# Ledger of designs, part 9: VH-VL binders against RNA polymerase II C-terminal domain phosphatase-like 3 (CPL3)

Target 1, 181 residues: RNA polymerase II C-terminal domain phosphatase-like 3 (CPL3), of Arabidopsis thaliana (Mouse-ear cress) (q8ll04r923to1103)
Amino acid sequence: FASQKLSLVLDIDHTLLNSAKFNEVESRHEEILRKKEEQDREKPYRHLFRFLHMGMWTKLRPGIWNFLEKASKLYELHLYTMGNKLYATEMAKLLDPKGVLFNGRVISKGDDGDPLDGDERVPKSKDLEGVMGMESSVVIIDDSVRVWPQHKMNLIAVERYLYFPCSRRQFGLLGPSLLEL

## First folded at step 19 (VH-VL)

Design v3 (from u3 with heavy chain D54G)
Fold by ESMFold2, fold request of step 21:
Structure v3 (fold): chain C 181 residues (1-181), chain A 121 residues (1-121), chain B 107 residues (1-107)
Amino acid sequence: as target 1 above (181 residues)
Amino acid sequence: EVQLVQSGAEVKKPGESLKISCKGSGYSFTDYWLGWVRQMPGKGLDWIGIIYPGDSDTRYSPSFQGQVTMSVDKSITTAYLQWNSLKASDTAMYYCARDYEWQGDYTFDYWGQGTLVTVSS
Amino acid sequence: DIQMTQSPSSLSASVGDRVTITCRASQSISKYLNWYQQKPEKAPKSLIYAASSLQSGVPSRFSGSGSGTDFTLTISSLQPEDFATYYCQQYDSYPLTFGQGTKLEIK
């Protein structure tokens, strides 16, 4: 194996997992989530978690463990989120319980130096300049194409992961969420 | 090695102010919630609240909201519990404890030695 | 607030005995329950989290069980160093609350 791998930058929200705040979850759905979380503890790889102090539920995307194992053999893995440092740290711990995948390569809100180029109405965008090497040596996986204006040539877009009802409503989608099915 | 070292015992009169400290070492102080717990003489444990040193976010028990203030100085890895006006009913042992989290499960895994506060005339 | 009620309030037992302490929550807390041990003149020590998961360094004679509202701490073979007061504590919702304690004395 080569001592210098290509970098793989992974978006967190709606790409690898879906999170919902307690106040966005109805009581009847929280009762279902509590039962599922208890049952999930009996599995070798857990996918559903409850974080009291952050006030949120988090559900990992199916297939995530196989994906991360294989990707780590081929790429140097990096996590990127627009969430704050607490959230980024907690999600990294969740995705990397043994601490062998990311090794501190986690980019959170404010770490990427996102520019606001003289217009406050411009949508927030993601940018790797200044935190990684040459752009051509990076592959990006994200559910949103428009947030990567500077890296479109390196982007692999994926379908949003929408487990919670509130997340479907956030994107204006009709019908039941995956939790409700 | 994780350690929480608290300030020494205090003897105070009603109406006086007090600030007690809890210094953390041997771990990343800003990455873990820190809790305060009261134990009145001969009684059980009362949760006062928790503070996240990374951004000073707090959660207070309703019984203590407005009665006491939690704060941190992350440059010296120290947390504080502060009263503006002590009452005799504040006489108790006060513990700080690290609120360790793993996969959504929380526990106070390391505790300070306690600070005894005595308030009497 | 979630009230945590322990029973018994005190207990006397001999070395080698099996000891059971119970904790009841006033509403369901799933498995979000801790057990702590406090020896005289010492800070509490974490024993069990998530109702049944043993903390690192805690002897295997300690075990926890239950979910919902009813929880049990068991010491399978009591040792002299186990005399202490035991507290349950829920982390389902704020405020975090402790049981009133169970004092275990060794005969």
Scores: ipSAE 0.794, ipTM 0.937, lowest interface PAE 0.5, mean pLDDT 88
Fold by OpenDDE, last read:
Structure v3 (fold): chain C 181 residues (1-181), chain A 121 residues (1-121), chain B 107 residues (1-107)
Amino acid sequence: as target 1 above (181 residues)
Amino acid sequence: EVQLVQSGAEVKKPGESLKISCKGSGYSFTDYWLGWVRQMPGKGLDWIGIIYPGDSDTRYSPSFQGQVTMSVDKSITTAYLQWNSLKASDTAMYYCARDYEWQGDYTFDYWGQGTLVTVSS
Amino acid sequence: DIQMTQSPSSLSASVGDRVTITCRASQSISKYLNWYQQKPEKAPKSLIYAASSLQSGVPSRFSGSGSGTDFTLTISSLQPEDFATYYCQQYDSYPLTFGQGTKLEIK
């Protein structure tokens, strides 16, 4: 009998990737992004994307492809976002272009809200509703610990991935952004 | 197989209301944006707008804003384009098309057969 | 609005010919450009997306190139079924806009 894999729940925002609305990006940075995105298209693995219909730029965390590949061999992968279904769907497609990693295991909580309006300053609680299996068999990767009040023992906290200047400002960080470096 | 089937040709008079339809099948209707395109007789293509059936989010061309209304009925996987008061200048072929997204690129990959709307006194 | 201008508006060619159609944007649109083919009394068909990516099922004789403001659609060896009207379309910003079209006719 094949052994059941443990479940790995992956937060999207500021964990696997960083997104910024068009109106949150300065003109000078937009030009840089356009050039970088064009260059990115020539790479075997892309990391920078522009979504007109969602009105946002998205930058994937470095090493994301290798991570997902290795993780998928060991875990049943789940995506989790406080964004809306559209955002979740698009990010899932982005992270799983072949449709083999998540198989519909995508949780979105913000059906009525702006996918990026998640004020990290306001503690929103996440739970494992929709994740099948015993809680003891679930591992969570997230940049935010406070949002998992009932599942702290399952949580591996990771450093936030902040690529865009607006995202750094959101968390009160000074200095240049990764985009500017 | 992905298909978009539009309602039949319409002959109307100025001032009349009209609602044409586009039924999608063979794919997840709520997961793809749908676009509407106008083509006047012997002319090029004009983008009207797009709608996301999942939440009815819409984007209109300024030229068509307030002139037409896009809507959907998810239960029957059908999109609609409607006029409250037709004008002679609304005479055209109207196409619906699925807006396919891939890694931030968008293309209308599947099209309906078109609905011819003729408005004359 | 971003204006898309195609050239020429019409051209005549023979089977086997190499055909080139150009599309110019009024401002930079990076690579956010599509090409469509439309035959008489038919709906448009997608040919190229992202300026140079060939749509599934489209023959390899079709190719797209360009970035910024100037784009080109090329048919390396014209086939009888290729006589049609071609449109470029930008998806850089709203509103989405099409070129005026290029009618390719038999010489």
Scores: ipSAE 0.906, ipTM 0.966, lowest interface PAE 0.5, mean pLDDT 95
Fold by OpenDDE, last read:
Structure v3 (fold): chain C 181 residues (1-181), chain A 121 residues (1-121), chain B 107 residues (1-107)
Amino acid sequence: as target 1 above (181 residues)
Amino acid sequence: EVQLVQSGAEVKKPGESLKISCKGSGYSFTDYWLGWVRQMPGKGLDWIGIIYPGDSDTRYSPSFQGQVTMSVDKSITTAYLQWNSLKASDTAMYYCARDYEWQGDYTFDYWGQGTLVTVSS
Amino acid sequence: DIQMTQSPSSLSASVGDRVTITCRASQSISKYLNWYQQKPEKAPKSLIYAASSLQSGVPSRFSGSGSGTDFTLTISSLQPEDFATYYCQQYDSYPLTFGQGTKLEIK
């Protein structure tokens, strides 16, 4: 019998990567981003991307490629995002360029065209009920504990990855962003 | 194999309505943006707009905004371009094309065969 | 809108020749540029994306270079099947825009 792998559920935004809308990026930072992105293209592993159709920049967390590679050997990987299907699809493609890591195991918000971040005034929660098997076989990695009220025991909370200035502002953080360093 | 098959040539008069189609096959229709491009006789390529079949999100060229409407029927993996009132100046070849995205780069990698629209009195 | 200007609008060459077509953007578009080939009564075909990346199935005699505002499409050794019209296209910002085209004819 093939050994069954445990499931690893991965949050996307502020966990594996950080994204910013074009209109949230100052002109001075856009120029920096363009230069950095161009340089990034010359690297064997890219971390900075620009998506015109989504109107957003995306920065992958450092070490993400090594992490996913190692994790995929031990776990069945799943993506779980509060973003819409378009966002989820693009991020899944970005994180899995060879299409071997997730194999369609991506959960996203409905196709209602909602913004990536949604309404901040409305509490959002995530739930694996009906999607995953036994709770004991699931590990969750997320920057936000509050969104997993029913699965706290399965959750490994990680530090938020905030690359863009607007993301730092969103969480009320002062000082320079990683982009500015 | 990825294919885009467009509806046949149209001959219309000014003021008439028209809806042409582009059927996608061989790929996940709802996961790729689809673009429309106009080519007037003997002229270059003009971008009309793009539509995301998954949620029907659209981006129009300002030159075509309000002049045409893009839509999709996901159930039959078909995209549409429609006019409510054709003009003689709408005479052109119209192409649909899959907008392929790779790591933030976009290219129209598969094209329909084109639909010739002729509008004359 | 970003204007794309190709040079020349037309040129004649012989089989075996090295051919160069240029495309200039009215503002910097980084590497967000595509090249297409179109033959008479046919749909365009993708050649190059991201300024220098060769599309799958395209012969290696085609190459693209450039960044910012100035871009070049090069055919190292022209083949009979290469006589066509070529278009550059930017995807830096909306609206997407094409160059006016360069018609490559046989000398």
Scores: ipSAE 0.896, ipTM 0.966, lowest interface PAE 0.5, mean pLDDT 94
Fold by OpenDDE, look of step 19:
Structure v3 (fold): chain C 181 residues (1-181), chain A 121 residues (1-121), chain B 107 residues (1-107)
Amino acid sequence: as target 1 above (181 residues)
Amino acid sequence: EVQLVQSGAEVKKPGESLKISCKGSGYSFTDYWLGWVRQMPGKGLDWIGIIYPGDSDTRYSPSFQGQVTMSVDKSITTAYLQWNSLKASDTAMYYCARDYEWQGDYTFDYWGQGTLVTVSS
Amino acid sequence: DIQMTQSPSSLSASVGDRVTITCRASQSISKYLNWYQQKPEKAPKSLIYAASSLQSGVPSRFSGSGSGTDFTLTISSLQPEDFATYYCQQYDSYPLTFGQGTKLEIK
């Protein structure tokens, strides 16, 4: 029998990246973002994106490209988001520009919900429904432990990635955001 | 191969209703925004709006808001543009186009052949 | 609305010529600009996206430059098939808007 790779389930929001709606970004920060995005375009690997149709900015976590590359060698990668299908699709495309990492292994729980994974607007429960394989062969990376009540043993909790001021406010954090630094 | 095939030319009178179609093929119809563009005779391009077939989310140009309605039938991968009451000023070529997104950049990369709508008394 | 103004509205050139078309936005649109080519009785064709990125299949003689409010489409050496109308289009903000077009004719 061919050995199967372990499955790695990756949360998107506040784990791999941070997104903010246009209306959640102050004018002063928008100008900064625009400049940063222009500069980002000149880099071999981009990390800051503006999506007009979704009305949001997205910042990828530093080191994301290296992480995904290494992880893909060891694991079958899955994306998991509480966002809607559009958001999940776009983020998957963003994180896998060559289409080789996820191959459709994207789970979105919000059918008609907000494209962003907001605590106040989406259910706070995840499961491994749709993830193929034995539960014992699944590793989960997520910034939130509480959303995995049935899979705590599979979970590796990571520090939240909060780039935008609104995201810091969402979690009641004071001080400047990474955007402001 | 990605293709957008639009319905045939229409000749109408003012006050009549009209629904033209754009059928997509060769790609995941529900995963790409679809735009509509008007081109009056001898004039430039006017953006009408975009629709996301996956959930029928729409963005209209204010100039066309309330004047036309975009819709889709996912089951047959077809988008529609409709008027409830045509005006002579609606005489134009109407194009559908796939709105391709790449890293936050958007471009109409594939276009239908256009549908000529003529409205005259 | 963001107004896109192209210049010139029309120009005549010969095969082999270097041609430059400009597009100005009424406000900064960063690099969120497309260029399209349209031949008579044909649908537009995408040439450039993100102000300077060449669309797949487009000849390298086409190039785009600019950021903010001022953009340029350049054809380094005009070919017979390049005589057409060209449009810029911003996708910075809704509504999406096109320039009025630049008709490139044979001299």
Scores: ipSAE 0.898, ipTM 0.963, lowest interface PAE 0.5, mean pLDDT 94

Design v3 (from u3 with heavy chain D54G)
Fold by ESMFold2, fold request of step 21:
Structure v3 (fold): chain C 181 residues (1-181), chain A 121 residues (1-121), chain B 107 residues (1-107)
Amino acid sequence: as target 1 above (181 residues)
Amino acid sequence: EVQLVQSGAEVKKPGESLKISCKGSGYSFTDYWLGWVRQMPGKGLDWIGIIYPGDSDTRYSPSFQGQVTMSVDKSITTAYLQWNSLKASDTAMYYCARDYEWQGDYTFDYWGQGTLVTVSS
Amino acid sequence: DIQMTQSPSSLSASVGDRVTITCRASQSISKYLNWYQQKPEKAPKSLIYAASSLQSGVPSRFSGSGSGTDFTLTISSLQPEDFATYYCQQYDSYPLTFGQGTKLEIK
């Protein structure tokens, strides 16, 4: 018989990891990232990756592996992203190299990666209607409350993970990023 | 098992159009990039470009952009390379290859058998 | 464009020999380098990815090393089936580029 679990919906960006496009990374930081990525390959679990075809660097949040292991014992894990299917697929593979955590439970918008397709006057939001069971049967972890207008009582808001300088600027923060430290 | 099966050899005249095919099987066709590589007679390997079957996104080598068109039909898991007007200099072997990706590292891990295209008067 | 230069252009060796082939990039490509083997009238075959990682099903006599601009493919004990042309290829930047190839002849 199947074991019934509550669903845990995990946001990707700034919650589990931080990604930056190549064109958002300064040349001096690119040089540092290349050295760090080479060094990171020598470690048992990697946290820094470069995706040529997506034009993107990705840094995993510290402690992610322990978190996912423990969470998978208590919850049925789902990933939710406003990103397109390519991004969602690649991040799921990165977070679940053995393919045993999410089992295809990855929710994306199906966009081609163009942010201009939606109504830019109204902020984009996330919604689980028609995707999962009753809203009261899910828990959501996300760094942003505003993107979940329909699920406020299900949400656990977490501190943003901001590794890249461009991500700090995106949120208007002063001082060096974690990459710069 | 991952397989890429290409269409048969072609003998054409300059100015003719041509569309060659590469049928993928044994993997999720829409989840990985697929590349095209040219090998002129007695020469090395030239990267033509890659296409992502999931959304038909493309990257072309500058030397091939505007010279050839890559496309995909997802319903039959088939990629295409197409010329509108062949030149004698297009005579070459053309390979398709899966651009496999794991943790940000890319390699052409499975190759088709190649399609020989001969363009002569 | 990143130019990939292989040396030597051709090499003749005996079964059992240790063979090395080098590849130099015109600028740093970190570890973003592949090696391929191509036998006459056949499609290329992936040997090494990420400069030093052995592709599945490739014999352990093959190895790769290097980072930055200088890379080496080594065959520790040459076998008759290793007669082929070997290509390096970078995936640091577009366009993806191959070396000119190294033809290995078995004596």
Scores: ipSAE 0.791, ipTM 0.933, lowest interface PAE 0.5, mean pLDDT 87
Fold by ESMFold2, last read:
Structure v3 (fold): chain C 181 residues (1-181), chain A 121 residues (1-121), chain B 107 residues (1-107)
Amino acid sequence: as target 1 above (181 residues)
Amino acid sequence: EVQLVQSGAEVKKPGESLKISCKGSGYSFTDYWLGWVRQMPGKGLDWIGIIYPGDSDTRYSPSFQGQVTMSVDKSITTAYLQWNSLKASDTAMYYCARDYEWQGDYTFDYWGQGTLVTVSS
Amino acid sequence: DIQMTQSPSSLSASVGDRVTITCRASQSISKYLNWYQQKPEKAPKSLIYAASSLQSGVPSRFSGSGSGTDFTLTISSLQPEDFATYYCQQYDSYPLTFGQGTKLEIK
């Protein structure tokens, strides 16, 4: 009754979406983003958003809506972020506009004063310690395996989603970002 | 039902301190930004700033930075606007308003009834 | 700071008239614009967000249009209850700024 489905923990950043702070986006790219965001409003499902109060842009990974719909039939979905509670709440609202996928199952590990996780240049680890219901019956999807030292056997690694130029630089990658293509 | 109930009208003298309140009910107080807006007698609307009750993060208009302080007490779902030393030019109606956000679009969707502050010698 | 300039500052119109109020931003604000209605001695009421999206509970005679620097609020058939002052407000960048207001009087 209480455990009818396995839990699926979905990492947010670079897994389901990519976010960039305003101060990390060059003016020429900001202009492109504004045009794309306006055009995106005409689509039935939006993928590009601008959050003034958090000072950031967020781009959802293509195919996310179909993935979440299908995954919700097989798993009890949980969102995980190293970002703060405000960021986690806002991303959950984007990914679940009807409020039927996660039902408040949103895990935030970051400082409440910082909307995004800190600088990824410093290695950080992720865990489910202190999160109710996150024992050995969980599957984790994340773009990085090395940040889950205590849960390696439960992890499915996916390709990193890097839309913004600053996010490519964050991981030391050369060449144009998806925004620039 | 979402409600923002503000403290009553104030009559003050220049140099006095003042703290006015805005109590929210009927919604998750810590999940929405809350704004303060000034309206001088017979004039339009001036944005003072916004505060996020969840962590007390603030954004102030440069015109009000250092002139007023916004704060919250989450335990009683109440926001405050405070002056340390009032001036006659602070005479105005002060509104609090919930800054509703959906998918990156923001609007002040619920407003308090206003607090009239009169500062005169 | 982004200055928001409304035109006209005031106008009079008759019930049933089509009324248009304009708002100009000093720089592009994309679609990040609200319209509010304020009746005498009352708090403002949100009408339109994202330049053209109607708030729930707002009559369909209200509409908004525009993008970039030039925006309009239209009342397709003016009603007696539409006597009010109307404000545009941008949320593109800080500080958030309002237009100076347009006072609409019904003859």
Scores: ipSAE 0.791, ipTM 0.934, lowest interface PAE 0.5, mean pLDDT 88
Fold by ESMFold2, last read:
Structure v3 (fold): chain C 181 residues (1-181), chain A 121 residues (1-121), chain B 107 residues (1-107)
Amino acid sequence: as target 1 above (181 residues)
Amino acid sequence: EVQLVQSGAEVKKPGESLKISCKGSGYSFTDYWLGWVRQMPGKGLDWIGIIYPGDSDTRYSPSFQGQVTMSVDKSITTAYLQWNSLKASDTAMYYCARDYEWQGDYTFDYWGQGTLVTVSS
Amino acid sequence: DIQMTQSPSSLSASVGDRVTITCRASQSISKYLNWYQQKPEKAPKSLIYAASSLQSGVPSRFSGSGSGTDFTLTISSLQPEDFATYYCQQYDSYPLTFGQGTKLEIK
């Protein structure tokens, strides 16, 4: 079967969704999140999830379902995360509950043996090395431009999705997050 | 077909060591948390802990922390529960169970048949 | 630790009866609650997750309700195979905890 579509690599964190660890969420916000999660269960398309064993909350970006539907008609979709395989698998299940969008095309880099940078302010770079079929015919969507030094021409940068207060602090931003508004 | 097969019943004396096993089949062993649950004779269910076979990450109940060790050998899809020094109070039925997860909801959906451990002088 | 208290501890009923079993959490657990059924000398079986969602293969005569601290398992018309011990279990926080059980017996 000849290639039908260009590959689209979708960064997960701050691009399609925002996740926060339990220990990064204040008690007052935890109470709000629990109410919102319960209400969200009544909706046909859920956007807010709580993962006890990973110790985290995950909020999907608004409009994600319509975007993924349209993108899947034009591109062969791939998910990319610097998270570990457990995280990548769980996020893929949230984004593709029927298993028809990604078909195992999930790239997780968090289990690689690379040493961590000692400077917590220097972003770890991303690449597609070791991923079959990721030549020059790929489009990448990510919230961070400079983390793709080898693929800048293929990158579509999007506004960071910052739902949780701790995520705004992670990027040095002041003022309320979307949860707080 | 998902199946969890546990090792046979054990009769031990206080102070002895013991390692019981739980072999998973019919599913991707490394992709699901696996839990251990104790049931003392005539009593209810006590959560011991869970282990993720993919990376051996663990969560222990405080009541069992330091009393027992959970481990896995993913090459043979087998989980273990181990004591270094048994006590009479360890006499119980021990179950392993797959901790199934979907969209942040967890349930023990498949259980082993149980391993009866009897510790007496 | 979140304590889960079931009521009653035991209950006698006849085939065809409607039965309710309650489970109370010592603090809010939202809808993070399972129900299990355990027959004598057998492993538990998952019945209900997320307080009210039936597990695959569980008969529709079983239903769950509640949120926060108070939860109910209902069997609308008892069958002979329903005589067992029932446990609630929270998955809101560690340690995971079970209720003490409710033994449902033939009258």
Scores: ipSAE 0.798, ipTM 0.936, lowest interface PAE 0.5, mean pLDDT 88
Fold by OpenDDE, fold request of step 21:
Structure v3 (fold): chain C 181 residues (1-181), chain A 121 residues (1-121), chain B 107 residues (1-107)
Amino acid sequence: as target 1 above (181 residues)
Amino acid sequence: EVQLVQSGAEVKKPGESLKISCKGSGYSFTDYWLGWVRQMPGKGLDWIGIIYPGDSDTRYSPSFQGQVTMSVDKSITTAYLQWNSLKASDTAMYYCARDYEWQGDYTFDYWGQGTLVTVSS
Amino acid sequence: DIQMTQSPSSLSASVGDRVTITCRASQSISKYLNWYQQKPEKAPKSLIYAASSLQSGVPSRFSGSGSGTDFTLTISSLQPEDFATYYCQQYDSYPLTFGQGTKLEIK
């Protein structure tokens, strides 16, 4: 009999990666991003991407490839985002270029939802209703604890990954962004 | 195998309405943008627009904005391009194509066979 | 709008020849450029994406290069089936735009 894996639910935004809309990126930073992205293309593992159709830049958290590879051996991986289906689909493809990690286990919220434009003052919640039947076998990794009111015991809170200046501003952080360093 | 099959040739008169179709198969229809391209007789390729079947989000070329309408019926994995009032200048071959995305790069990797639209008085 | 200009508009060559087609963008588009091949009465076929990445199933005699504003499509050794019209296309920004095409004819 095949061994049953535990489920690992992974938040996308500010957890595995950081995205910024084109209109949230200053011209001076766009030029830097373009150069960095071009350089990134020469690397065996890319971390910086530009998506025209979504109108956004996406930066993957350092070490993400190693993390996903190791995690996939131990867990059945699930992606969970408050973004729309397009965003979720694209991010899933990005994080799983070979299509072996998630196998369609991607949950998005709404057709028009955009986590990047979300107001932190508006309560949002996630649940595992669409993920698994047994909550005791689920581990959740997310930068935001507040969105999991019913599953706090399953949650491993991680530090937010903020690469773009606009993302730092979103959380009221001062100083230069990782992009600027 | 990925396939896009378009509706047959159309012969119309100016002022008539028209809706041509493009049926996708062999892939997740709702997960890929679909583009429309016009090619006038003996001319090059003109980008009309793209539509995301998942939520019907659209991007139009300014040259075609208001001139045509893209739509989809997800239930039958079919995309549509329609005119409310055809002009003689609309005479062209119209292609649908899957807009494949890979790591932020986009390419029309699969094309329909084209629909010839002839508009003449 | 980003204008894409191909050179030449047409050219004649023989089987076995090395052929180069250029595409220039009116502004920098980084590597967001595609090349397509179209044969008479056929739909276009994707050849190159991201300026230099060969599309699956495309012969290795095709190659693309360039970044910014200047791009090239090269056929190292022209084959009979390569006589067609070639188009570049940028996907840096909307609207997506094609070059005017380069018709490759048999000499």
Scores: ipSAE 0.897, ipTM 0.966, lowest interface PAE 0.5, mean pLDDT 94

